# VH-VL binders against q0aze0, part 503

Target 1, 268 residues: q0aze0
Amino acid sequence: MKIILVNNRFKENTEKKAQEIAGQLSALNVEVIIDNGLDEPYAGTVDFIMVLGGDGTMLRAARRYGQRAIPVLGVNMGTVGFLSNIEINELAEYLPLILREEYSLEARMMLEVAVFQQQSLLTRVFCLNELLLRSNSPRMLSFALEISGQKLEPYRGDGLIVSTTTGSTAYSLSAGGPIADPQLDAFIVTPVASHIINKRPLVVSPEREISLHLLEEREAIIGIDGQIKMDFGAENRVLIKRAPHPLLMVNLKAKPFFTSIDRSLQRQ
Below, E stands for the ipSAE of ESMFold2; O stands for the ipSAE of OpenDDE; V2 stands for 0.75 times the mean of E and O plus 0.25 times the DockQ between their complexes.

## First folded at step 25 (VH-VL)

Design TA20 (framework fv_inotuzumab; at its last fold request DockQ between E and O 0.80; V2 from the best seeds 0.85)
Fold by ESMFold2, fold request of step 26:
Structure TA20 (fold): chain C 268 residues (1-268), chain A 123 residues (1-123), chain B 112 residues (1-112)
Amino acid sequence: as target 1 above (268 residues)
Amino acid sequence: EVQLVQSGAEVKKPGASVKVSCKASGYTFDEYAIHWVRQAPGQGLEWIGGINTYTGDTYYRRKFQGRVTMTADTSTSTVYMELSSLRSEDTAVYYCARDESYFDYLSGTFDYWGQGTLVTVSS
Amino acid sequence: DVQVTQSPSSLSASVGDRVTITCRSSQSLVYSEGSTYLSWYLHKPGKAPQLLIYDVSRRLSGVPDRFSGSGSGTDFTLTISSLQPEDFATYYCLQATHFPITFGQGTKVEIK
C-alpha cells in the first residue's frame, strides 16, 4: 500500500508529524511519500492521500492529485477548516479502518480551467474552491462573461469569482455569494465590487461552460484557489467547466457541514 | 486605506521582555498573516516569524524559538510580538508586515509594513 | 536554511543610470505548479521597507514601470531602467519558497 502525506511548507510542526506518521506506516510495510510541494507530484500508483494541515493544504492536494481518483483524507492539526474529516489526535483510532479500506467517499466537484492566448491553449489547471479574476492595477476591469455561448451584459468592477459549491464558503461568500451544500454540483458566479447595478450572483448548472475575457487593455490576474496566480490580459480568454473527476474525500467520522457554517459567517 | 500602526519605542535591560503591538486597519484582518522583521544597527533585514490570523498558527525562526510569542486579537485587529530574555544584540528596529493568506496558505509577499518600533537593550 | 546572496553588495550610480542587482539562491525557488516566491524590497533608513516586485517579475500595483524583475530557478535580477533621486536606497531580495523565510544581505545603491 502506498500513501502520500501532503504537508505545509511553512509549518515545521507538520513536517515533524509527517515524518513520525511515515515511520509508523513504514513499520506496517506501507510505503510513504511526503509531498511538501517542492517536488513534482508523484506520478506512480497511489492508494490513499493523507493531508496534514488546514483547508489550504487540502486545496494543493486537490489540484495536484484530484483528477487521479485517489481517496483523500483531511487530518486537522488544530486549525479552523471545512475540509478535514478527523483530528490528528484521532488518527491512531481510525488507522485500522484506513488500512482495511473501510470508509466511505464523498465526491466534491472540481473546476477545469483552461487559459488561452487568442486561440492557443496556454495551460489547463484544476481547482477545488474558485477561480478569481481581478484587476492588477488601480483601474477597474471591463470584462465579458459567456455561459454556454450566451453573452451577458458586460461587467465592470474589481473582478469575478467562479466557485464550486465547496468554494461557496470561501471568497465567494465574502463577495456576497450564497452558501451552497457541497454535495450539490453547481457553479456559483459572484461579481466582485460590481459597478453595474443588479449584477447578482448566479447559480449555474455544472453542464455549462463559462468563458471570460477582458473588453479593454488592462493588467489582470487569475487566481486559482487563492494560491496560484496567472497574468491575464486582453489577449487571453479563460474557459471553465466541470473537471472530469471530482475530488474523492474520505469520510471516517461524521462532520456535519451545517453545524460548521458559523465560522464562515464570522468573517463578514 | 491599508495601515499597520506599531507601538512606540522601548528601552529595556538585558533579561527583560518587550511586547510590540501592530494594529491593522483598512482591510479584512483574517485574510492576511502578520510577520515580524527586524534590522539591527549596521545589519540587513532578518525575518523573526509570523502568525496566521485566520488559523492562529505561528511560525518562528529557529533562533527565536522559545523566546518569541506572537498572538492575534481579532476583536481589535491587533497582533502582538513578545520577545523575552533580551540581549544587547536584540537591539533593532522591529517591523510588522502583512502577507496575503488563504486558510493555512501564506504567499510570502509583504505588501504593507508598519512604521517600525525601535527596541534598545542596554544596561 | 536556504541562502540568498546578492551582487553587488554596494554600487555607486548617477541619476538616469541603468542599475541591475542579482540575487542567487542556494536552492531552486520553484514550488508547486511553478510558483516562485521571490520578491524585491526597497529600504531607506528611518522608513519602512517597500515591496517592489513579487513572484519574480510581478510589479506591485503603483510601483513605477522603471522597476522590473526577471529570472528563474536560482538566479534572479532586479533592474531599474533609469535611476531616480528617490531610488537611492538599500535593496533586498527575499525568498519564501523554503522555510524559514530569508532575505539577501542587501545591495546599497548610492549616489556617485
Scores: ipSAE 0.816, ipTM 0.908, lowest interface PAE 0.9, mean pLDDT 91
Fold by OpenDDE, fold request of step 26:
Structure TA20 (fold): chain C 268 residues (1-268), chain A 123 residues (1-123), chain B 112 residues (1-112)
Amino acid sequence: as target 1 above (268 residues)
Amino acid sequence: EVQLVQSGAEVKKPGASVKVSCKASGYTFDEYAIHWVRQAPGQGLEWIGGINTYTGDTYYRRKFQGRVTMTADTSTSTVYMELSSLRSEDTAVYYCARDESYFDYLSGTFDYWGQGTLVTVSS
Amino acid sequence: DVQVTQSPSSLSASVGDRVTITCRSSQSLVYSEGSTYLSWYLHKPGKAPQLLIYDVSRRLSGVPDRFSGSGSGTDFTLTISSLQPEDFATYYCLQATHFPITFGQGTKVEIK
């Protein structure tokens, strides 16, 4: 068996824990690779991925390995989040099940984001939560949204979020988007602006394609999962699709989504 | 308008503790981490540590571990840095700075700064 | 810790001059998916530092276009195409790819 441990470069305790876990797994004849983001993703075949940290770390792991159909387990290390399944102090208890591959999987839709310069592809990324189009200045943006060839009326605001149902509890929620059941596949399109009167969040079928471009010569930024930044101008187009492969999240312990989110919102 | 307003100058004796505050306004408090940077007389900028206001996680430079404590009060949008066992070498201007955060991710880019707090340690 | 070394430590220049400051890190600053967390700051005595450039070459909104950043891996450069009176200050590079976050030692730009 071969396992990747993904940790957070700024959280020293996750690195130490990864090394500790690696030692334990090695003693059980399990090959371990530690991924702290400073090296290229491991290109070889692996059987399991453990993410040590919070939701941000999980998002990085998803972008790096999600297309490879590898089971991914979120192991929370004392942070608030929605993507971890067990706590670090529970790992010892569940380790035998992991090694025997006795667990359930939950498929989570990912986004395929392609950015173009005219007809040329600049970059393609897969992400678990969302794409954020935002202004690079205090001024509002004007941009066009097209869904499966249907051109909507122009948008004017601070930006736009295209999120998965998994990402509905992240930036989209802060912008007034709906909370979505993670077991549902859909796009959530949430405007980002003050005093939006005529634009409402859209829930869109995963079978459709979403296109964005600016209607003016201004500088904007595309954000991916709050971590990756891309310049976006008048000459660029972004195409968003459902990724061809979902993220396979490991389910070792029951985690009731709706009661958890309700409790989380009450704390805010 | 984004603002970081720090507490006033402090004069302390060696061995004492100092607690500096940084009040944030003009943005969503828990969407940004706060870092602390200092500059001693005749020296450059030195990173002390940071706090994730969303998760509560703290990140301290090894040099200061055991002596520094950072805390965040979301109800007042205020971050605190406490430095104990003060030495003459701790005499410096201390700055708080904003950094965008996303769950447990920090960018490490400081786009807004406080006005600075002079801390003088002398016998 | 990752060391960040600036060059030169100080320089004298006149208004209108092209100024170049370099920053070298002891390790590559490339992170996941090609992200590089290198930023440049301007600092004047008695004032708070100000962000100029982030992610190697991204100019902060409101920063004049005479400021530009470039580089990759371990070698980075801040360029002021035409120095203005308000640009006389100390400049710092910062890396945040590796823990802990570290600054360069600074470059003081003085009037000739």
Scores: ipSAE 0.922, ipTM 0.952, lowest interface PAE 0.5, mean pLDDT 95
ESMFold2, look of step 25: ipSAE 0.797; ipTM 0.904
ESMFold2 (binder alone), look of step 25: mean pLDDT 92; pTM 0.947
OpenDDE, look of step 25: ipSAE 0.873; ipTM 0.935
ESMFold2, fold request of step 26: ipSAE 0.786, 0.789; ipTM 0.896, 0.899
ESMFold2 (binder alone), fold request of step 26: mean pLDDT 92, 92, 92; pTM 0.946, 0.948, 0.948
OpenDDE, fold request of step 26: ipSAE 0.915, 0.917; ipTM 0.950, 0.950

Design TA21 (framework fv_inotuzumab; at its last look DockQ between E and O 0.83; V2 from the best seeds 0.77)
Fold by ESMFold2, look of step 25:
Structure TA21 (fold): chain C 268 residues (1-268), chain A 123 residues (1-123), chain B 112 residues (1-112)
Amino acid sequence: as target 1 above (268 residues)
Amino acid sequence: EVQLVQSGAEVKKPGASVKVSCKASGYTFDDYGIHWVRQAPGQGLEWIGGINTYTGDTYYRRKFQGRVTMTADTSTSTVYMELSSLRSEDTAVYYCARDESYFDYLSGTFDYWGQGTLVTVSS
Amino acid sequence: DVQVTQSPSSLSASVGDRVTITCRSSQSLVYSEGSTYLSWYLHKPGKAPQLLIYDVSRRLSGVPDRFSGSGSGTDFTLTISSLQPEDFATYYCLQATHFPITFGQGTKVEIK
């Protein structure tokens, strides 16, 4: 059995704990690879991924490994989070179940994001929470949104968020989008500081294809899961669709989503 | 209108402590971590540590571990840095700077800075 | 600790000159998905440092386009295409890919 431990590059206690866990697993003849983000993703066969950290650490794991249909367990280090299943002090209790593969899986939709320059593909990335299109200058953006070839009236404002239901509690919520049950598959399209009245958030079928491009020359940025940034200008277009594979999240312990919402509702 | 406003200059004796405040305004406080950087006379910039205001996690350079404490008060949008057991080599201008965050993720990019606080340690 | 070393330590230049400053890291600064946490700051005595360039080459909103950054891996360059009177200052690079965060030693750009 081969396990990847994904940890946070700044939280030094996480590295020590990852080494302790790796030692315990090695004593049980389990191969362990630690992923702190500095090396290329492990390309070989992997049976399980363990994320040691908060939701930001889970997002990196999802982007690197989410399309590989590998079970992913979030292990919370005492930080506020929506994507962890167990606490670090409970790991020893659940480790036998993990090794015997006695757990259920919850699927979480991911986005596939393709960025073009003119008609040439520049990059394809996956994300778990959202794509953010935003201005990179004091000036507003004017941009076009198409949903499955249907052109909407132009947007004017600071930008736009295209979120999964999992991402509904992140930037989309702060911009006025709804909290969505993560068991639903959907796009949530949330304007950011729109100057056009009646540009409300949209909930869109996951079968749709979403296209964005600027209608005038401006400096913009595409943000992916709040961590990856790409320059975006009038020569670019981005296409967004449901990723081929969902993130497969391990469920060992009931973690009620709805009772954890209060922290998110206090944000504005 | 992002602003980081620091408390005023301090003169301290060796062995004392100093507590510098950094009050943030013009943005959502817990979307950005706060880091502290100092510059001693004739020297370059030196990172001391930081705090993730969303998680409350602190990150201290090992040189300062045990002497520095960083705290955040979300109700006043203020971060504090306390440095104890002061020595003459701690004489410096101390800056706070914000770092965009996303949950437990920090980029380490300091886009806005406080005006600086001169701390002088002398007998 | 990952060290970043700037070159030159100082230089003299005239208004209108093209200026280049290099920053060399003791380790690669490439992180997940190619993110590279290398940034450049301008610092004048008695004033706070100012961010110019982050993620190697991305200008902070409002920074003049005469400032540009480039590089990859361990070697990075800040370029000022046409030096202006307000650009006489000390410049620092910073790496944040590795803990702890570290600054270069600085490059003082003086009027000739």
Scores: ipSAE 0.787, ipTM 0.897, lowest interface PAE 1.1, mean pLDDT 91
Fold by OpenDDE, look of step 25:
Structure TA21 (fold): chain C 268 residues (1-268), chain A 123 residues (1-123), chain B 112 residues (1-112)
Amino acid sequence: as target 1 above (268 residues)
Amino acid sequence: EVQLVQSGAEVKKPGASVKVSCKASGYTFDDYGIHWVRQAPGQGLEWIGGINTYTGDTYYRRKFQGRVTMTADTSTSTVYMELSSLRSEDTAVYYCARDESYFDYLSGTFDYWGQGTLVTVSS
Amino acid sequence: DVQVTQSPSSLSASVGDRVTITCRSSQSLVYSEGSTYLSWYLHKPGKAPQLLIYDVSRRLSGVPDRFSGSGSGTDFTLTISSLQPEDFATYYCLQATHFPITFGQGTKVEIK
């Protein structure tokens, strides 16, 4: 068995823990690769991914490895979040189940985000939470939103969020988006500070495609999961669709989503 | 308008402790982390540590571990840095700085800074 | 720790001059998915430091376009295309790819 341990570059405790876990797993004849983001993603075959840290770490892991259809377990290390399944102090208890592959999987839809310069593809990224289009200045953006070829009225505002249902409890929520059941597959399109007060979020079928482009010569920023940033201008366009593969999140411990909302949302 | 307002100058004796505050306003407090950076006389900027206001996680430079404590009060949108066992080498202007954060990640980009707090350690 | 070395430590220039400051890191500053956490700051005595450039080349909103950043991997450059009176200050690069966060030693830009 081969396992990747994903940790946070700034959290020394996660690094230390990853090393400790690696030692323990090695003693059990499990090959371990530690990924703190400083190296290229491991390209070899892997059986399991453990994410040591919070939701941000999970998002990074999802972007790096989600397309490979590898079980991903979130192991929380004392933080608040939605994407961890067990606590670090529970890992020893569940390790035998992991090694025997006795766990359930929950498929979470991811976004496929393609950014173009005219007709040329600049980048393609799979992400678990959201894409954010925002102004790079105090001025509002004017941009066009198309859904399955249907052109909506031009939008003016600070930006727009296209989120998965998983991401509904992240930035989309802060912008006034709905909380979505993570068992649903859908896009959530949430305006950010629209000039129209009653501009409502859209819940969009995962079968549709979403396109964005600016209607003016201004500089904007594309953000992906709050971790990837790139410049976005009038010559760029974004195409968003459902990723061809979901993230396979490991479910070792029952963690009711709706019972944790109140506690988690107090910090948002 | 984003603002970070720090507490006033401090004069301390060696061995004492100092606690500097950084009050944030103009933005959602727990959407951004706060770092502390100091500048000793004639020296450059030195990173001390940071705190993720969302998770409560702290990140301290090794040389300060055991002497520095950073805390965040969400109710007052204030971050504190306490430095104990002060020595003359700790004499410096201390700055707090905002850092974009996303869950348990900090970007390390300090887009807004406090005005600075002079801490003088002398016998 | 990752060492960040700026060059030069100081320079004298006149208003209108093109100024170039380099920052070299002991290790690559490229992080996951190509992100590079290198930023530039301007610091004047008695004032708070201010961010100029982040993510190597991204100019903060409100920062004049005479400031630009470039580079990759371990070598980075801050360029002031035409130095203005208000630009005389000490400049610092900062890396945040590696823990701990570290600054360059600073580059003092003085009036000639």
Scores: ipSAE 0.708, ipTM 0.893, lowest interface PAE 0.8, mean pLDDT 93
ESMFold2 (binder alone), look of step 25: mean pLDDT 92; pTM 0.945

Design TA22 (framework fv_inotuzumab; at its last fold request DockQ between E and O 0.80; V2 from the best seeds 0.84)
Fold by ESMFold2, look of step 25:
Structure TA22 (fold): chain C 268 residues (1-268), chain A 123 residues (1-123), chain B 112 residues (1-112)
Amino acid sequence: as target 1 above (268 residues)
Amino acid sequence: EVQLVQSGAEVKKPGASVKVSCKASGYTFDDYAIHWVRQAPGQGLEWIGGINTHTGDTYYRRKFEGRVTMTADTSTSTVYMELSSLRSEDTAVYYCARDESYFDYLSGTFDYWGQGTLVTVSS
Amino acid sequence: DVQVTQSPSSLSASVGDRVTITCRSSQSLVYSEGSTYLSWYLHKPGKAPQLLIYDVSRRLSGVPDRFSGSGSGTDFTLTISSLQPEDFATYYCMQATHFPITFGQGTKVEIK
């Protein structure tokens, strides 16, 4: 059995804890690979992914491994987030269940994001929470949104968020979008500081294709899960679709989403 | 208008502690971590550590472990850095700086800085 | 700790000169998905440092276009295409890919 332990670059104590867990697992004949983001993603066969950290660390794991249909467990190292299932001090209790594969999986929709320069594909990335289009200057953007070829009236403002339901509690919420049940598949399209009063958030079928491009020369940035940034200009467009595979999140401990909303938002 | 306003200059004796405040305004406090950077006379910039205001996590450069404590008060949008067991080489201007965060992720980019707080340690 | 070393440590220049400052890291600064957390700051005595360039080459909004950043991996450059009177200062690179965050030792740009 082979497990990836995913941690982050800014918390050295997480690295030390990952080494401790790796030692425990090795004593049980489990091969462990630690992924702190400095090396290429492991390309070989992997049975399980354990994320040691908060929701931000889970997002990197989802981008790296989410399309490979590998179970992913969120282990929080502090404050419980929306994507963690257990806390680090509970890991010993649940380890036997992990090894026996006595857990369920919850599917979470991901975005597939393709960025073009004119007609040429520049890059394709996956995203668990949201894509953010934002101005990179004091000036607002003018941009076009198309949904399955249907061109909406032009947008003017600071930008736009295209979120999954999982991302509905992240930046989309701060910009006025709704909280969505993460068990639903949908796009949530939330304007950022729109100057057009009737540009309300939209909830869109996951079967749609969403396209964005600028209507005038401006410096803009595409942000992915708040962590990846790409320059975006008048020569570019971005196409957003449902990703081919959902993230498969491990459920060892019941974590009712709706009971936790107010408490989690106050602490996050 | 993004602002980071620090508390005023301090003079301390060796062995004492100092607590410097950094009050943030003009942005969503929980979207940015706060880092502390100092510059001793004639020296370059030295990172001390930071606090993720969203998660409460702290990150301290190893040489300051055990002597530094960073805390955040979300209700007042203020971060505090306390440095104990002061020595003469701790004489420096101390800056706070914000760093965009997303949950436990930090971008590592210090886009706005406080005005600096001179801490003088003299016997 | 990852060391970042700037070159030169100081230079003397005139208004209108093209100035190039280098920053060399002891380890690669490339992180997941190609993110490279290398930034450049300007610092004048008695003032707070100010960000110029982040992510190697991305200019902060409001920073004049005479400032540009380039590089990859371990080698990075800040270029000032035509030095202005307000540009005489000390410049620092900073890496944030590796813990702990580290600054270069600084490059002082002085009036010739």
Scores: ipSAE 0.818, ipTM 0.908, lowest interface PAE 0.9, mean pLDDT 91
Fold by OpenDDE, fold request of step 26:
Structure TA22 (fold): chain C 268 residues (1-268), chain A 123 residues (1-123), chain B 112 residues (1-112)
Amino acid sequence: as target 1 above (268 residues)
Amino acid sequence: EVQLVQSGAEVKKPGASVKVSCKASGYTFDDYAIHWVRQAPGQGLEWIGGINTHTGDTYYRRKFEGRVTMTADTSTSTVYMELSSLRSEDTAVYYCARDESYFDYLSGTFDYWGQGTLVTVSS
Amino acid sequence: DVQVTQSPSSLSASVGDRVTITCRSSQSLVYSEGSTYLSWYLHKPGKAPQLLIYDVSRRLSGVPDRFSGSGSGTDFTLTISSLQPEDFATYYCMQATHFPITFGQGTKVEIK
């Protein structure tokens, strides 16, 4: 068996824990690769991925390995989040099940984001939460949204979020988007406005395609999962589709989504 | 308008503790981490540590571990840095700085800074 | 710790001059998916530091276009195309790819 441990470069405790876990797994004849983001993703075949940290770390792991249909387990290191399944102090308890591959999987839809310069593909990424189009100045943007060939009236605002149902509790929520059941597959299109909302959030079928481009000669920024930044101008177009493969999240312990989100909202 | 306003100058004896505050305004407090950077007389900038206001995670430079404590009060949008067992070498201007955060991810870019707090350690 | 070294430590220049400051890291600053957390700051005595450039070449909104950043891997450069009176200050590069965050020793730009 081969396992990747994904940790956070800024959380030394996660790195130290990864080393400890690696030692334990090695003693059980399990090969371990530690991924702290400073190297290229491991290209070889692996059987399991453990993410040590929070939701941000999980998002990085999803972008790096999600297309490879590998079970991914979120192991919380004491942070607040929605993507971890067990706590670090529970790992010892569940380790035998992991090694025997006795667990259930939950498929989570990912986005396929393609950015073009005119007709040329600049980059393609897969992400778990969302794409954010935003202005890099205090001025509002004008941009066009097209859904499966249907051109909507121009948008005017600070930006736009295209999110998965998994990402509905992230930036989309802050922008006034709906909370979505993560067991559903759908796009959530949430306008970002500084004062007034001129458009309503849209829930869109995962079978459709979403296209965005600016209607003015201005500079904008595309953000992916709050971690990747790309310049976006008038000559660029972004196409968003459902990724061909979902992220396979390991479910070792029952974690009720709606109870968790309700508690989270009460704390804010 | 984004603002970070720090507490006033401090004069301390060696061995004492100092607690500096950084009050944030003009943005969503828990969407940004706060870092602390200091500059000793005639020296450059030195990173001390940071706190993720969303997750509560703290990041301390090893040099300061055991002596520094960073806390955040969301109700007042204020971050605190406490440094104990003060030494003459701790005499410096201390700055707080904002860093965009996304869950447990930090952007590593300090886009806004406080005005600085002079901490003088002398016998 | 990752060492960040600036060059030069100080320089004298006149208004209108082209100024170039280099920053070299002891290790590559490339992170996941090509992200590089290298930023440049301007610092004047008695004032708060100010962000100029982040992610190697991204200029902060409001920063004049005479400031530009470039580089990759371990070698980075800040360029001021035409030095203005308000640009006389100390400049710092900062890396945040590796823990802990570290600064260059600074470059003082003085009036000739």
Scores: ipSAE 0.907, ipTM 0.948, lowest interface PAE 0.5, mean pLDDT 95
ESMFold2 (binder alone), look of step 25: mean pLDDT 92; pTM 0.946
OpenDDE, look of step 25: ipSAE 0.850; ipTM 0.927
ESMFold2, fold request of step 26: ipSAE 0.750, 0.792, 0.795; ipTM 0.888, 0.900, 0.902
ESMFold2 (binder alone), fold request of step 26: mean pLDDT 91, 91, 91; pTM 0.943, 0.944, 0.941
OpenDDE, fold request of step 26: ipSAE 0.898, 0.897; ipTM 0.944, 0.942

